# Ledger of designs, part 5: VH-VL binders against Cysteine desulfuration protein SufE (sufE)

Target 1, 144 residues: Cysteine desulfuration protein SufE (sufE), of Wigglesworthia glossinidia brevipalpis (q8d2j8)
Amino acid sequence: MNKFIKKINFIKNFSSCENWEEKYLYIIELGNKLSPFPEKFRKNSNLIPGCQNDSWIYLIYENTKKIKFYGDSNSLIVKGLIAIIFILHEDLKLSEILTFDVKPYFNKLSLTNYLTPSRVQGLSSISKFIKKSARCLLIKEKIL
Key: E = the ipSAE of ESMFold2; O = the ipSAE of OpenDDE; V2 = 0.75 times the mean of E and O plus 0.25 times the DockQ between their complexes.

## First folded at step 4 (VH-VL; framework fv_cilgavimab)

Design g1 (at its last look DockQ between E and O 0.02; V2 from the best seeds 0.00; counts 0 for: pae E 20.8 > 2, placed apart)
Fold by OpenDDE, look of step 4:
Structure g1 (fold): chain C 144 residues (1-144), chain A 122 residues (1-122), chain B 112 residues (1-112)
Amino acid sequence: as target 1 above (144 residues)
Amino acid sequence: EVQLVESGGGLVKPGGSLRLSCAASGFTFSKAWMSWVRQAPGKGLEWVGRIKSKTDGGTTDYAAPVKGRFTISRDDSKNTLYLQMNSLKTEDTAVYYCTTGYDFWSDYFDYWGQGTLVTVSS
Amino acid sequence: DIVMTQSPDSLAVSLGERATINCKSSQSVLYSDNNKNYLAWYQQKPGQPPKLLMYWASTRESGVPDRFSGSGSGAEFTLTISSLQAEDVAIYYCQQYYSTPTFGGGTKVEIK
């Protein structure tokens, strides 16, 4: 499982960054904390559409009702962004993921202020993919 | 102090090839998106292409007029940006500038080299 | 590709007077998610590379005099020199970086 900082601490740390360069480095650092992405999950069905870089996400719903998030990308910055998204989704129930919106957090953190529109779109794509994956899990688990 | 120094310009015949280099210093080159911008004599600025940093995937994009003929690459160990120009045309005649942004991931350009002149003529 | 159109092509202004340069994009370069205009302005003097003046449409680059200001949003932008100085004689370019970068055709500013 990913060993991420807690959401509240992430927000504090990110907000304390003095400039975008610091934020960028912090993002990269977070990406490096992603759990290794199992190669068996690196398939087209887990490839995130709409990202500038090849990126993969896979969710596992454990019997303990915990969700394991796996993510990877050919871009380190995208890996970091995936990590942020995972952090934001921490402690959410599978059903809550369907309605969770990361955009308010991105805006609050000014995360999108220095990104190209296409990169921001990539963030949205990642979020959408997670929701799609969550929905599939809910169906599979006969929750929906 | 950020410094960009282009080299490799010169006279070449149509259909010929030329490789430009840009030596970078004064910043963390490996983190920077690097671009080439050209300016034909007495004309305006034209974006040629860009290569992203390795951390951002290291991918390249090109302007339509040079796609398939020009290749941008980089050697981070040498802090050097390259522009390989093949199948050169007379309309490729221009001063070629090496450029980068301060924040290293925006396609506006804080820093410019002095440029190197490429002349394509029969 | 987003096409950038500048007007006028050339402008003659008396010293101390206001110079206004317009730039239009074929589509909006305002991104709604961050409310940023992906638009930059450059100054180029003869024999020199361009110099960045503005980014995000209205943010002055460090060292740029206060008499330079950028305004506008969406697809219409303006660079204003409130009081033209002799050293301001140059060609000015707008550039969008909303998508793959494209430059305007330039505006030559001269002293009347």
Scores: ipSAE 0.219, ipTM 0.786, lowest interface PAE 2.6, mean pLDDT 92
Fold by ESMFold2, look of step 4:
Structure g1 (fold): chain C 144 residues (1-144), chain A 122 residues (1-122), chain B 112 residues (1-112)
Amino acid sequence: as target 1 above (144 residues)
Amino acid sequence: EVQLVESGGGLVKPGGSLRLSCAASGFTFSKAWMSWVRQAPGKGLEWVGRIKSKTDGGTTDYAAPVKGRFTISRDDSKNTLYLQMNSLKTEDTAVYYCTTGYDFWSDYFDYWGQGTLVTVSS
Amino acid sequence: DIVMTQSPDSLAVSLGERATINCKSSQSVLYSDNNKNYLAWYQQKPGQPPKLLMYWASTRESGVPDRFSGSGSGAEFTLTISSLQAEDVAIYYCQQYYSTPTFGGGTKVEIK
C-alpha cells in the first residue's frame, strides 16, 4: 500500500487549513513523511542549484519502471515543499513529468502568498531539477 | 487502498457492554483523526465521536447521547480504533461505522467501513 | 449543536430529469476567514455504507460524476443531479463539519 497522500487529498487538506500558521505546519508535516534520503546519493550532483537551503532530489526507477522520488533539505519548510511537489508528480510517467507545470496548482492554492520570495524561487528550482532528472532517466531507458 | 473493517457487534441486553474494533490499512493511521458514526435501523446517520491523532493531542469528543458511556481509543502500533460501549440502551441499537478523512483536521468522512450491527434488546 | 434539515424527505424523479435536494443549517457553516462552507454531501445505497459526494459545499469528490453538483452558502445548500440515472437511487445526506458534526435526516431519491 502506498504511504503518500494522493494529490486530491492534499488539495482538500491544504484548502481546509484556516490560516497561514496551519498551512505552514501542514507543509512541515508533509516533509516529515518523506522517506529517508539514501546517504549514498547525498552528493553535489543531486544538490538542487539555486536554492538558498541545501536540498537534494534523487529519482530512480524501481524494478517495475515505477519512479521513486527521494528528497531532503536542511530547511523544514523546503523539505515540506519538496514533499508537496512529489505529491503533485505522483503516478506521472517520465514523459508527463517533462511537461507538467506545478505553478497553476500553487497559484490556485495561494501557496506562494505564504512563502518568502527565496522559497518561491526555490520551487522553480525544484521543478526544473525534477525535469532534468526525468530527462536523464528517459535517455537511460532508451539506451537499455 | 484504504480499508476499514469493523468487528465486535452483536446482541446485548440493556445495561450491558460491548467493545467494537476497527482494523485500518492503506493509510498512515497514526496521523489520522478517526470517527465512529452510527445508523439506527431505518433511520439516518448520527456522529458518535472522534479521537484525534496523538500528534494533535489524542483527545476525544463525543455526541451528547453517548458522552460518559462510550469511550474511543486507538492503538497506533496495531492500526486499530476501538469503541468501548457501556451502560447500553435500546436506543443504541444501530450499525456502527468506522470512518476517517485522510487529513488531520476535517470532520467529513471520505472512507467508511461496512459497519457492524449492535442490537440492544431485552 | 447545529441542526441540519433536509427537504424533501423523499422524491421521485423520471430517468434523465433533474433532482434537487435542499439542506438548511440552523446556523451559518461559512467560515469567513477562509470563505469556505463546511458542508458535505453523502450518497447511501441500500445495504452499503455512505459514500462522500461533495465537500466544501460544491467540491466534487474524485470519481463522482459531473451530473452531481452542489451550491449554496451560509445556511442553505442544494445538491442537484442534472440527469438522474438508475444508479442514483439512494438516500442522500448533508452534513456540517463547522462544529460537532451533524447530519441531515436524509432525502430518499427514487425513479418515478
Scores: ipSAE 0.000, ipTM 0.488, lowest interface PAE 20.8, mean pLDDT 84
ESMFold2 (binder alone), look of step 4: mean pLDDT 93; pTM 0.943

Design g2 (at its last look DockQ between E and O 0.04; V2 from the best seeds 0.00; counts 0 for: pae E 13.8 > 2, placed apart)
Fold by OpenDDE, look of step 4:
Structure g2 (fold): chain C 144 residues (1-144), chain A 122 residues (1-122), chain B 112 residues (1-112)
Amino acid sequence: as target 1 above (144 residues)
Amino acid sequence: EVQLVESGGGLVKPGGSLRLSCAASGFTFSYAWMSWVRQAPGKGLEWVGRIKSKVDGGTTDYAAPVKGRFTISRDDSKNTLYLQMNSLKTEDTAVYYCTTGYDFWSDYFDYWGQGTLVTVSS
Amino acid sequence: DIVMTQSPDSLAVSLGERATINCKSSQSVLYSENNKNYLAWYQQKPGQPPKLLMYWASTRESGVPDRFSGSGSGAEFTLTISSLQAEDVAIYYCQQYYSTPTFGGGTKVEIK
């Protein structure tokens, strides 16, 4: 399982960064805390479309009703962004993921204000992919 | 203090090759997107190409006029950006600037070198 | 590629008067997702590299005097010097970074 700090602490830490270099490094640091991505999940069905770099996400819904998030990318910064998105989704129920919006948090942190349109689109694509995955899990588990 | 210092410019004949270097200091070079911008004598600014950071995949993009002839590379261990120019044309004559942005993933340019002059002439 | 067009090519303004430079992009450089205009302005003096003045269309770079301001959105932008000073004599360029970077043709600002 990913070893991330809590959402509130992430927000505090990110906001405390003095400049974008620090923020950039912090993002990369978060990416390095992602759990190893199982190679068996590295297939086209888990490839995130619309991402600037090849990126993969896979969700596992355990019997304990916990969700395990796996993510990886050929870009370290994208890995970090995936980590941020995972942090934001922490402790959410599978059904809650369907309606969860990461955009307010990206705006609060000004993450989207200093990214290329392509990178911003990548963030959106990651978020959408997670929702899609969650929806599939809900169907599979006959919850939805 | 951010510093960018270009070198390698000079006189070359059409069809020739030249390699420019840019020595960077004062920032975390390995995380920065780096670009080359050129300016022909008495003319405007023209973006030549860009190389992303390794953490962003290290990919390159080029302007149409130089695509296939120019190659941008970087050595992060030396904090150096390169521009390999092959099959040079007279219209490639320009001052070549090494540039980067404060925001490492932005394509606007906070910092510029003094430039190095490349003259392609018979 | 997004084509940037500046106008006028040259501008002569009296000291203390307003200078206005226009920049038009062939397509919008406003990103709806973040409502940011991916547009920068540069100042270049003879024998010097360009200097960043504005980014995000209207945000002044550190150290840039208040008399410089950027405005506009979408595909039309303006750089304004409210009161032209002698040191403002230069060529000014707009540049979009919505896609692969492209520069305007430049506007030469001189004292009348």
Scores: ipSAE 0.256, ipTM 0.793, lowest interface PAE 2.5, mean pLDDT 92
Fold by ESMFold2, look of step 4:
Structure g2 (fold): chain C 144 residues (1-144), chain A 122 residues (1-122), chain B 112 residues (1-112)
Amino acid sequence: as target 1 above (144 residues)
Amino acid sequence: EVQLVESGGGLVKPGGSLRLSCAASGFTFSYAWMSWVRQAPGKGLEWVGRIKSKVDGGTTDYAAPVKGRFTISRDDSKNTLYLQMNSLKTEDTAVYYCTTGYDFWSDYFDYWGQGTLVTVSS
Amino acid sequence: DIVMTQSPDSLAVSLGERATINCKSSQSVLYSENNKNYLAWYQQKPGQPPKLLMYWASTRESGVPDRFSGSGSGAEFTLTISSLQAEDVAIYYCQQYYSTPTFGGGTKVEIK
């Protein structure tokens, strides 16, 4: 499979935006396309520490052992940033998620140029939380 | 590691032409917006212009003093940025820096080359 | 174009003392929609390219010592070196990226 085809489309679409308003609207649009966050997983244990807005992430295996990413936030822009991070992790195995570094992609896309400092810190917190969640899943599945 | 290496500087007479190159490595060049910044000897920094990625239209913007005389281009297959300078004036004498400007709507410069000197003198 | 004016042109400060560099823009570089100041600071040592110190006016670039801090908003900004070290002898430039990039004229910092 082409593990980068969705990511490549995101990079192309984001780069085609001519100004910050188009980029912000596109980020918000991506967030709106996230699957509804299941309320049974809206717990403090799934709350991302260090984010100014309440934000949740939950990773689970589906029936086919495919990894499903759930994410939500009380902020439309933060929810969109979560969606972008999910796109960057598409088609990665749990072991690959543990070693994956989102920073080169954020730098390349200059995402931090459009964000407040607190939101930049929040992106780091989101990335760390995904790794924590992936590590927990890997231990539970006894794949280490 | 991101590296930018300028070349093609030298001596040229007023009215002459010169082409600068910048070899890029350590990042995906084809996704980057690229800029030139210059510095006259003993003087401050001056932005020269920028070229967008091809996906963003590949368009260029220039500072007023160089509009119509300078052309920025890129070859994504060679990871190379170019500056074609025509109708050179003595005031164009400067060190020319290649910079990475990842500008979706902002343009501060994270990485700089070492620069190449262009001297315009009769 | 937004004109950036730095002061002073040069500054002599005793080793270990505070250095203060001012930067004024001809119009506000604060974008009210995201509440960010589009202002960067650079350090340039002799024979070297500029090095990014600060962006968003007050955010320190990775690897820049804690003695460097940025402050201000709108059209007036300050770079402060709390305890000047020998390696801080350089020319410092402010730069706006609200629109077409422009730089201040530079401030040369020397040890007395």
Scores: ipSAE 0.006, ipTM 0.497, lowest interface PAE 13.8, mean pLDDT 83
ESMFold2 (binder alone), look of step 4: mean pLDDT 93; pTM 0.945

Design g3 (at its last look DockQ between E and O 0.03; V2 from the best seeds 0.00; counts 0 for: pae E 15.3 > 2, placed apart)
Fold by ESMFold2, look of step 4:
Structure g3 (fold): chain C 144 residues (1-144), chain A 122 residues (1-122), chain B 112 residues (1-112)
Amino acid sequence: as target 1 above (144 residues)
Amino acid sequence: EVQLVESGGGLVKPGGSLRLSCAASGFTFSRAWMSWVRQAPGKGLEWVGRIKSYTDGGTTDYAAPVKGRFTISRDDSKNTLYLQMNSLKTEDTAVYYCTTGYDFWSDYFDYWGQGTLVTVSS
Amino acid sequence: DIVMTQSPDSLAVSLGERATINCKSSQSVLYSDNNENYLAWYQQKPGQPPKLLMYWASTRESGVPDRFSGSGSGAEFTLTISSLQAEDVAIYYCQQYYSYPTFGGGTKVEIK
């Protein structure tokens, strides 16, 4: 599959939901489709600072062509929001991740209309953590 | 809770026709790609075909043994998937499952109905 | 069509012992652009529909016990049950979704 086909299908499906209840169920279902978060990475160093819910993200660079995203949260809806962020980053190269901005997509989808200001800040914290993790992968590549 | 309930199975003579239905609930049916998978008695699983959501073009694809004889359709207002089976053969005897596939992680099947038995015999 | 071949056809394993099921595809199901293996595993108990166990070769579906694990890449894959329980008696199927879906022939797992 091409780099953005899953992103395009997500955007169409979410935008076509009749109401917030359908959007809410879809968000939760996307969270349920995340790869299980490996327990060996469930550490404080992978806990996202500034989020009101306990949320973990771990990025691993399995070869020069692909970055694997792991994410989890103690909130079903936040776990679903993490899944959406991962869909938006699917198939991006490392350089693309460093410059990618999720905020225009959340605005297009009207997601922020249904989130408290603290949850909007939490999404920003998630995005910043992904960029921090991507920079760490760059350092590792230069060493290797 | 996701539910898929197949109906319309039964005994049919070779050359006959039968229409299966699958009633869906607990998810956004109109966005789901829907598949039929069958299992002959004592045999393994065989994909029959799939219909995409209308937002993804609404197109159908079929396995070679059923192409030209089977037609998959959907009615999003009734949350119902259909399988029209024509020119039935004895090798079409199977339990027919309704399945859902999402485009998030490609064409693996998260949810399955209980199945409906189709028997084609003289 | 990608042909999926499972081995063995049946397997008898003592309770608490490891069960190993192999699956081979007629061509690679690893997609180079995303480096994912398009392979799923299903469990089917008598009189029940199949249940998804694994996808992307090694990702466990929610609610599946951690004694189930998937491994392999390209054209050869393995499902492992690290400590067989009585409720694990079933037929197991691999399935590729790199192209139009095809299933392996199944492996019946029984208690010795």
Scores: ipSAE 0.000, ipTM 0.537, lowest interface PAE 15.3, mean pLDDT 83
Fold by OpenDDE, look of step 4:
Structure g3 (fold): chain C 144 residues (1-144), chain A 122 residues (1-122), chain B 112 residues (1-112)
Amino acid sequence: as target 1 above (144 residues)
Amino acid sequence: EVQLVESGGGLVKPGGSLRLSCAASGFTFSRAWMSWVRQAPGKGLEWVGRIKSYTDGGTTDYAAPVKGRFTISRDDSKNTLYLQMNSLKTEDTAVYYCTTGYDFWSDYFDYWGQGTLVTVSS
Amino acid sequence: DIVMTQSPDSLAVSLGERATINCKSSQSVLYSDNNENYLAWYQQKPGQPPKLLMYWASTRESGVPDRFSGSGSGAEFTLTISSLQAEDVAIYYCQQYYSYPTFGGGTKVEIK
């Protein structure tokens, strides 16, 4: 299980970074907090399309109604971005994930200001993939 | 103090090979995307290629005119960027600059070396 | 590749007068997701490497005098020197980094 900083504290910490270099390091640090990605989940079906680097995401819906997020990437920075996205999704219900938009947060934190268009697109791809996964879980759980 | 120092330039015949080096200091080299930009005498600037940081996969991209002939590599343990130039052409004659964007993720270049001149002539 | 076109090729301006350099990209370099223009400006003096002046179209690099300003969005951009100084004599280049980096042809700025 991922042990992430709380969303509110993440926002505060990220906002306190003085420059992009610090932000970059912090992002990498967050990526290192990702739980190990189970090899059994490293399938093409969990491969995120549109990312510059191979990246995987898998969601597990527990009987306790909690969502476990697994993510990995061949890029450390992308791992960090995945971690951020996971942090932003904390405490969301499956149904809420479908309408949750991370873009305002990335804009507010100026996370996208220094990214290439491809990287920004990658973020969008990750977000879309999570929503797709959430939708599949909702269907599977007969919620939808 | 960021410093980039190119070396290895010189005179070479068409079809020849040359390897340029760029010694970097004053910043975390391993985190930086590094690029080569060249400038033919009396001409404008031309991007040659880029190598990403290890954290971003360390992959390379090249401009069409040099693709297949030039290879960019890096040794992070030595803080050194390389440009291997094979099958050189007269139109490759230029000052070659080692460049980096300190912001790591964008291909604008806030630091430049003084450049090293490569002359390809028969 | 995105083609960058600068105008004019050369510009002679009297000291203290405004110098205006234009740059046009073959396609927009404005990214909608972050609303940033992936456009930089450089100054190059004889025998020296280029020096970054502006990035994100209008953000001034540290140490760059206030008389330099960048404007524009999408595919048309302008570098303005509000009051040309003797030390501003140089060739100026625009560069997009929306895709693989490409530079404009340069504009030579001289004193009239």
Scores: ipSAE 0.009, ipTM 0.604, lowest interface PAE 8.8, mean pLDDT 90
ESMFold2 (binder alone), look of step 4: mean pLDDT 93; pTM 0.945

Design g6 (at its last look DockQ between E and O 0.49; V2 from the best seeds 0.00; counts 0 for: pae E 10.2 > 2)
Fold by OpenDDE, look of step 4:
Structure g6 (fold): chain C 144 residues (1-144), chain A 124 residues (1-124), chain B 112 residues (1-112)
Amino acid sequence: as target 1 above (144 residues)
Amino acid sequence: EVQLVESGGGLVKPGGSLRLSCAASGFTFSKAWMSWVRQAPGKGLEWVGRIKSKTDGGTTDYAAPVKGRFTISRDDSKNTLYLQMNSLKTEDTAVYYCTTEGYDFWSGDYFDYWGQGTLVTVSS
Amino acid sequence: DIVMTQSPDSLAVSLGERATINCKSSQSVLYSDNNKNYLAWYQQKPGQPPKLLMYWASTRESGVPDRFSGSGSGAEFTLTISSLQAEDVAIYYCQQYYSTPTFGGGTKVEIK
């Protein structure tokens, strides 16, 4: 299971970074906090489309109604971005993921302002993929 | 001061090979995406390919016309970008520029410096 | 690949007059999350590499005179020189960096 900092503390820490260089390093650090990505999940079906680097996301919906997020990428920065997205999704119900928008948070933190164009685009792809995965889980669980 | 200096250009016969170098300074090279852009005489600009930073996977992308023939690599310890050109064609004749992609880590501004270019002439 | 189309191919403008260059992309280069257009404008003079004039469609590069301005959003963009100067004679290129970079065909600006 991912051992991430809480969302509120993430926002605080990220905002306290003095410059983008520090922010960049912090993002990388967060990526390193991702749980190991099970090889069995490294399938094309879990490959995030539209991402410049091969990236994978897999969601598990536990019987306890807890969602486990798994993510990986060949890019360290993308891994970090995935971690951020996972942090932002903490404590959300499966159904809430469908309508949750990470954009306001990324804009508030000016996260999208300093990333390369490809990385910025990657955010959208990751978010879309998570919602798609969540939707599939909801259907599978007969919630939808 | 950011500086990009291309070298290695020259005259080569069709089917030949040439290796270009780009020496970078004035910025954190290892964090930068680097690209090659070429310009045939009297023609427009054409993107050739790029190599991402190591932290971004270090992967390469190429334009269709050069794919399979050109290889981009980098030596971060030397702050140098390379373009290995094999199976050269007459249509590869151009001034080749090394460029950056991304953003300035300090200012946050768009980051795309250009070298002065090096001329590659492919002719029989 | 995103195709960039510039118009006109060439433009002759009198000194002190307005020069307008258009650029169209085959698809939108606007990213909705940050509301930025991944579009740049370059100036190239003979024997020189391209010089960045504008990025994010409308942000002027440092050192670029105020007479240069960029506008537009989505798939249509415009570079305007409000008062053409002699030193502005050059070829201008638009470039999208939303995906793998592609350039417009260029617009040659001359003095009438």
Scores: ipSAE 0.047, ipTM 0.719, lowest interface PAE 3.7, mean pLDDT 90
Fold by ESMFold2, look of step 4:
Structure g6 (fold): chain C 144 residues (1-144), chain A 124 residues (1-124), chain B 112 residues (1-112)
Amino acid sequence: as target 1 above (144 residues)
Amino acid sequence: EVQLVESGGGLVKPGGSLRLSCAASGFTFSKAWMSWVRQAPGKGLEWVGRIKSKTDGGTTDYAAPVKGRFTISRDDSKNTLYLQMNSLKTEDTAVYYCTTEGYDFWSGDYFDYWGQGTLVTVSS
Amino acid sequence: DIVMTQSPDSLAVSLGERATINCKSSQSVLYSDNNKNYLAWYQQKPGQPPKLLMYWASTRESGVPDRFSGSGSGAEFTLTISSLQAEDVAIYYCQQYYSTPTFGGGTKVEIK
């Protein structure tokens, strides 16, 4: 199936939830569907700084056409938020990740309207860490 | 209806220890963030600390004056919140309130339901 | 920590008249990402625990009479009781939840 359609399906499914309790459970469900985080990458260099929950992100630039995202957290809701952010970055090249802005999607989905500042900061930290990881990969592997 | 009932308050000497309990009912305790807020006699309100739900990591946060001396825990099977207070000081004298934080899962750090409080007096 | 200051410390108001309580924060509690003010108000009657009145600065908690209203943004906020009733005699606290929770010092509302 087309990964672009997958993002569209996420937006439709999330928007169809009747209330925020259903949206909350859906976010947790998305987190549970993340690929297992490789244990060899579960280390301090991949921890997201400033996050109140232990959370890891690791990016591999496997070829010029795809990037593999790994993410995990000891909080089920934060793990789900990581999954959403990964869905939003679907099919972006490393160079596009550097300029991609998740805020319009968060606003459209009302993800931040009722969150504490620490949860909003967590989303921002996740996005910043992805950009940092993308810059590191771009420098190390050099795009041909 | 939401009910929060604190117990375990009393008179204790400086340097002593005391454990407070809060029995909860009328809501899904395991999904709630829980806090302790205290009020010294004739004074204002002061946040003591919180414990997050398991789904949000189950971690605790503490106000600076109590960090290292107080420990918040929860038993979701008994719908009970605990506050272990060690190395008590006279400035810890207060009514201690058990509170819920933003029961709607998307809000936290404000206190929507409160218990009646239990008085802790620390004096020599 | 964000310091919350309330004024006045006490306020005497005739029954049926307006009571106005001010709250200032040492930093803005408006979060730019969602344009929400992380500010709550509580009422505490003598011998009772506090009761939540407002959150997001101006959203009334369920069951709170509409004579209570909140206004303000950023670092300056106001709680207004449009027509004071006898049961409104209490101490009122503001509280920010932009960061580590902190409360104002309280404003005691009395009947003149």
Scores: ipSAE 0.006, ipTM 0.631, lowest interface PAE 10.2, mean pLDDT 84
ESMFold2 (binder alone), look of step 4: mean pLDDT 92; pTM 0.937

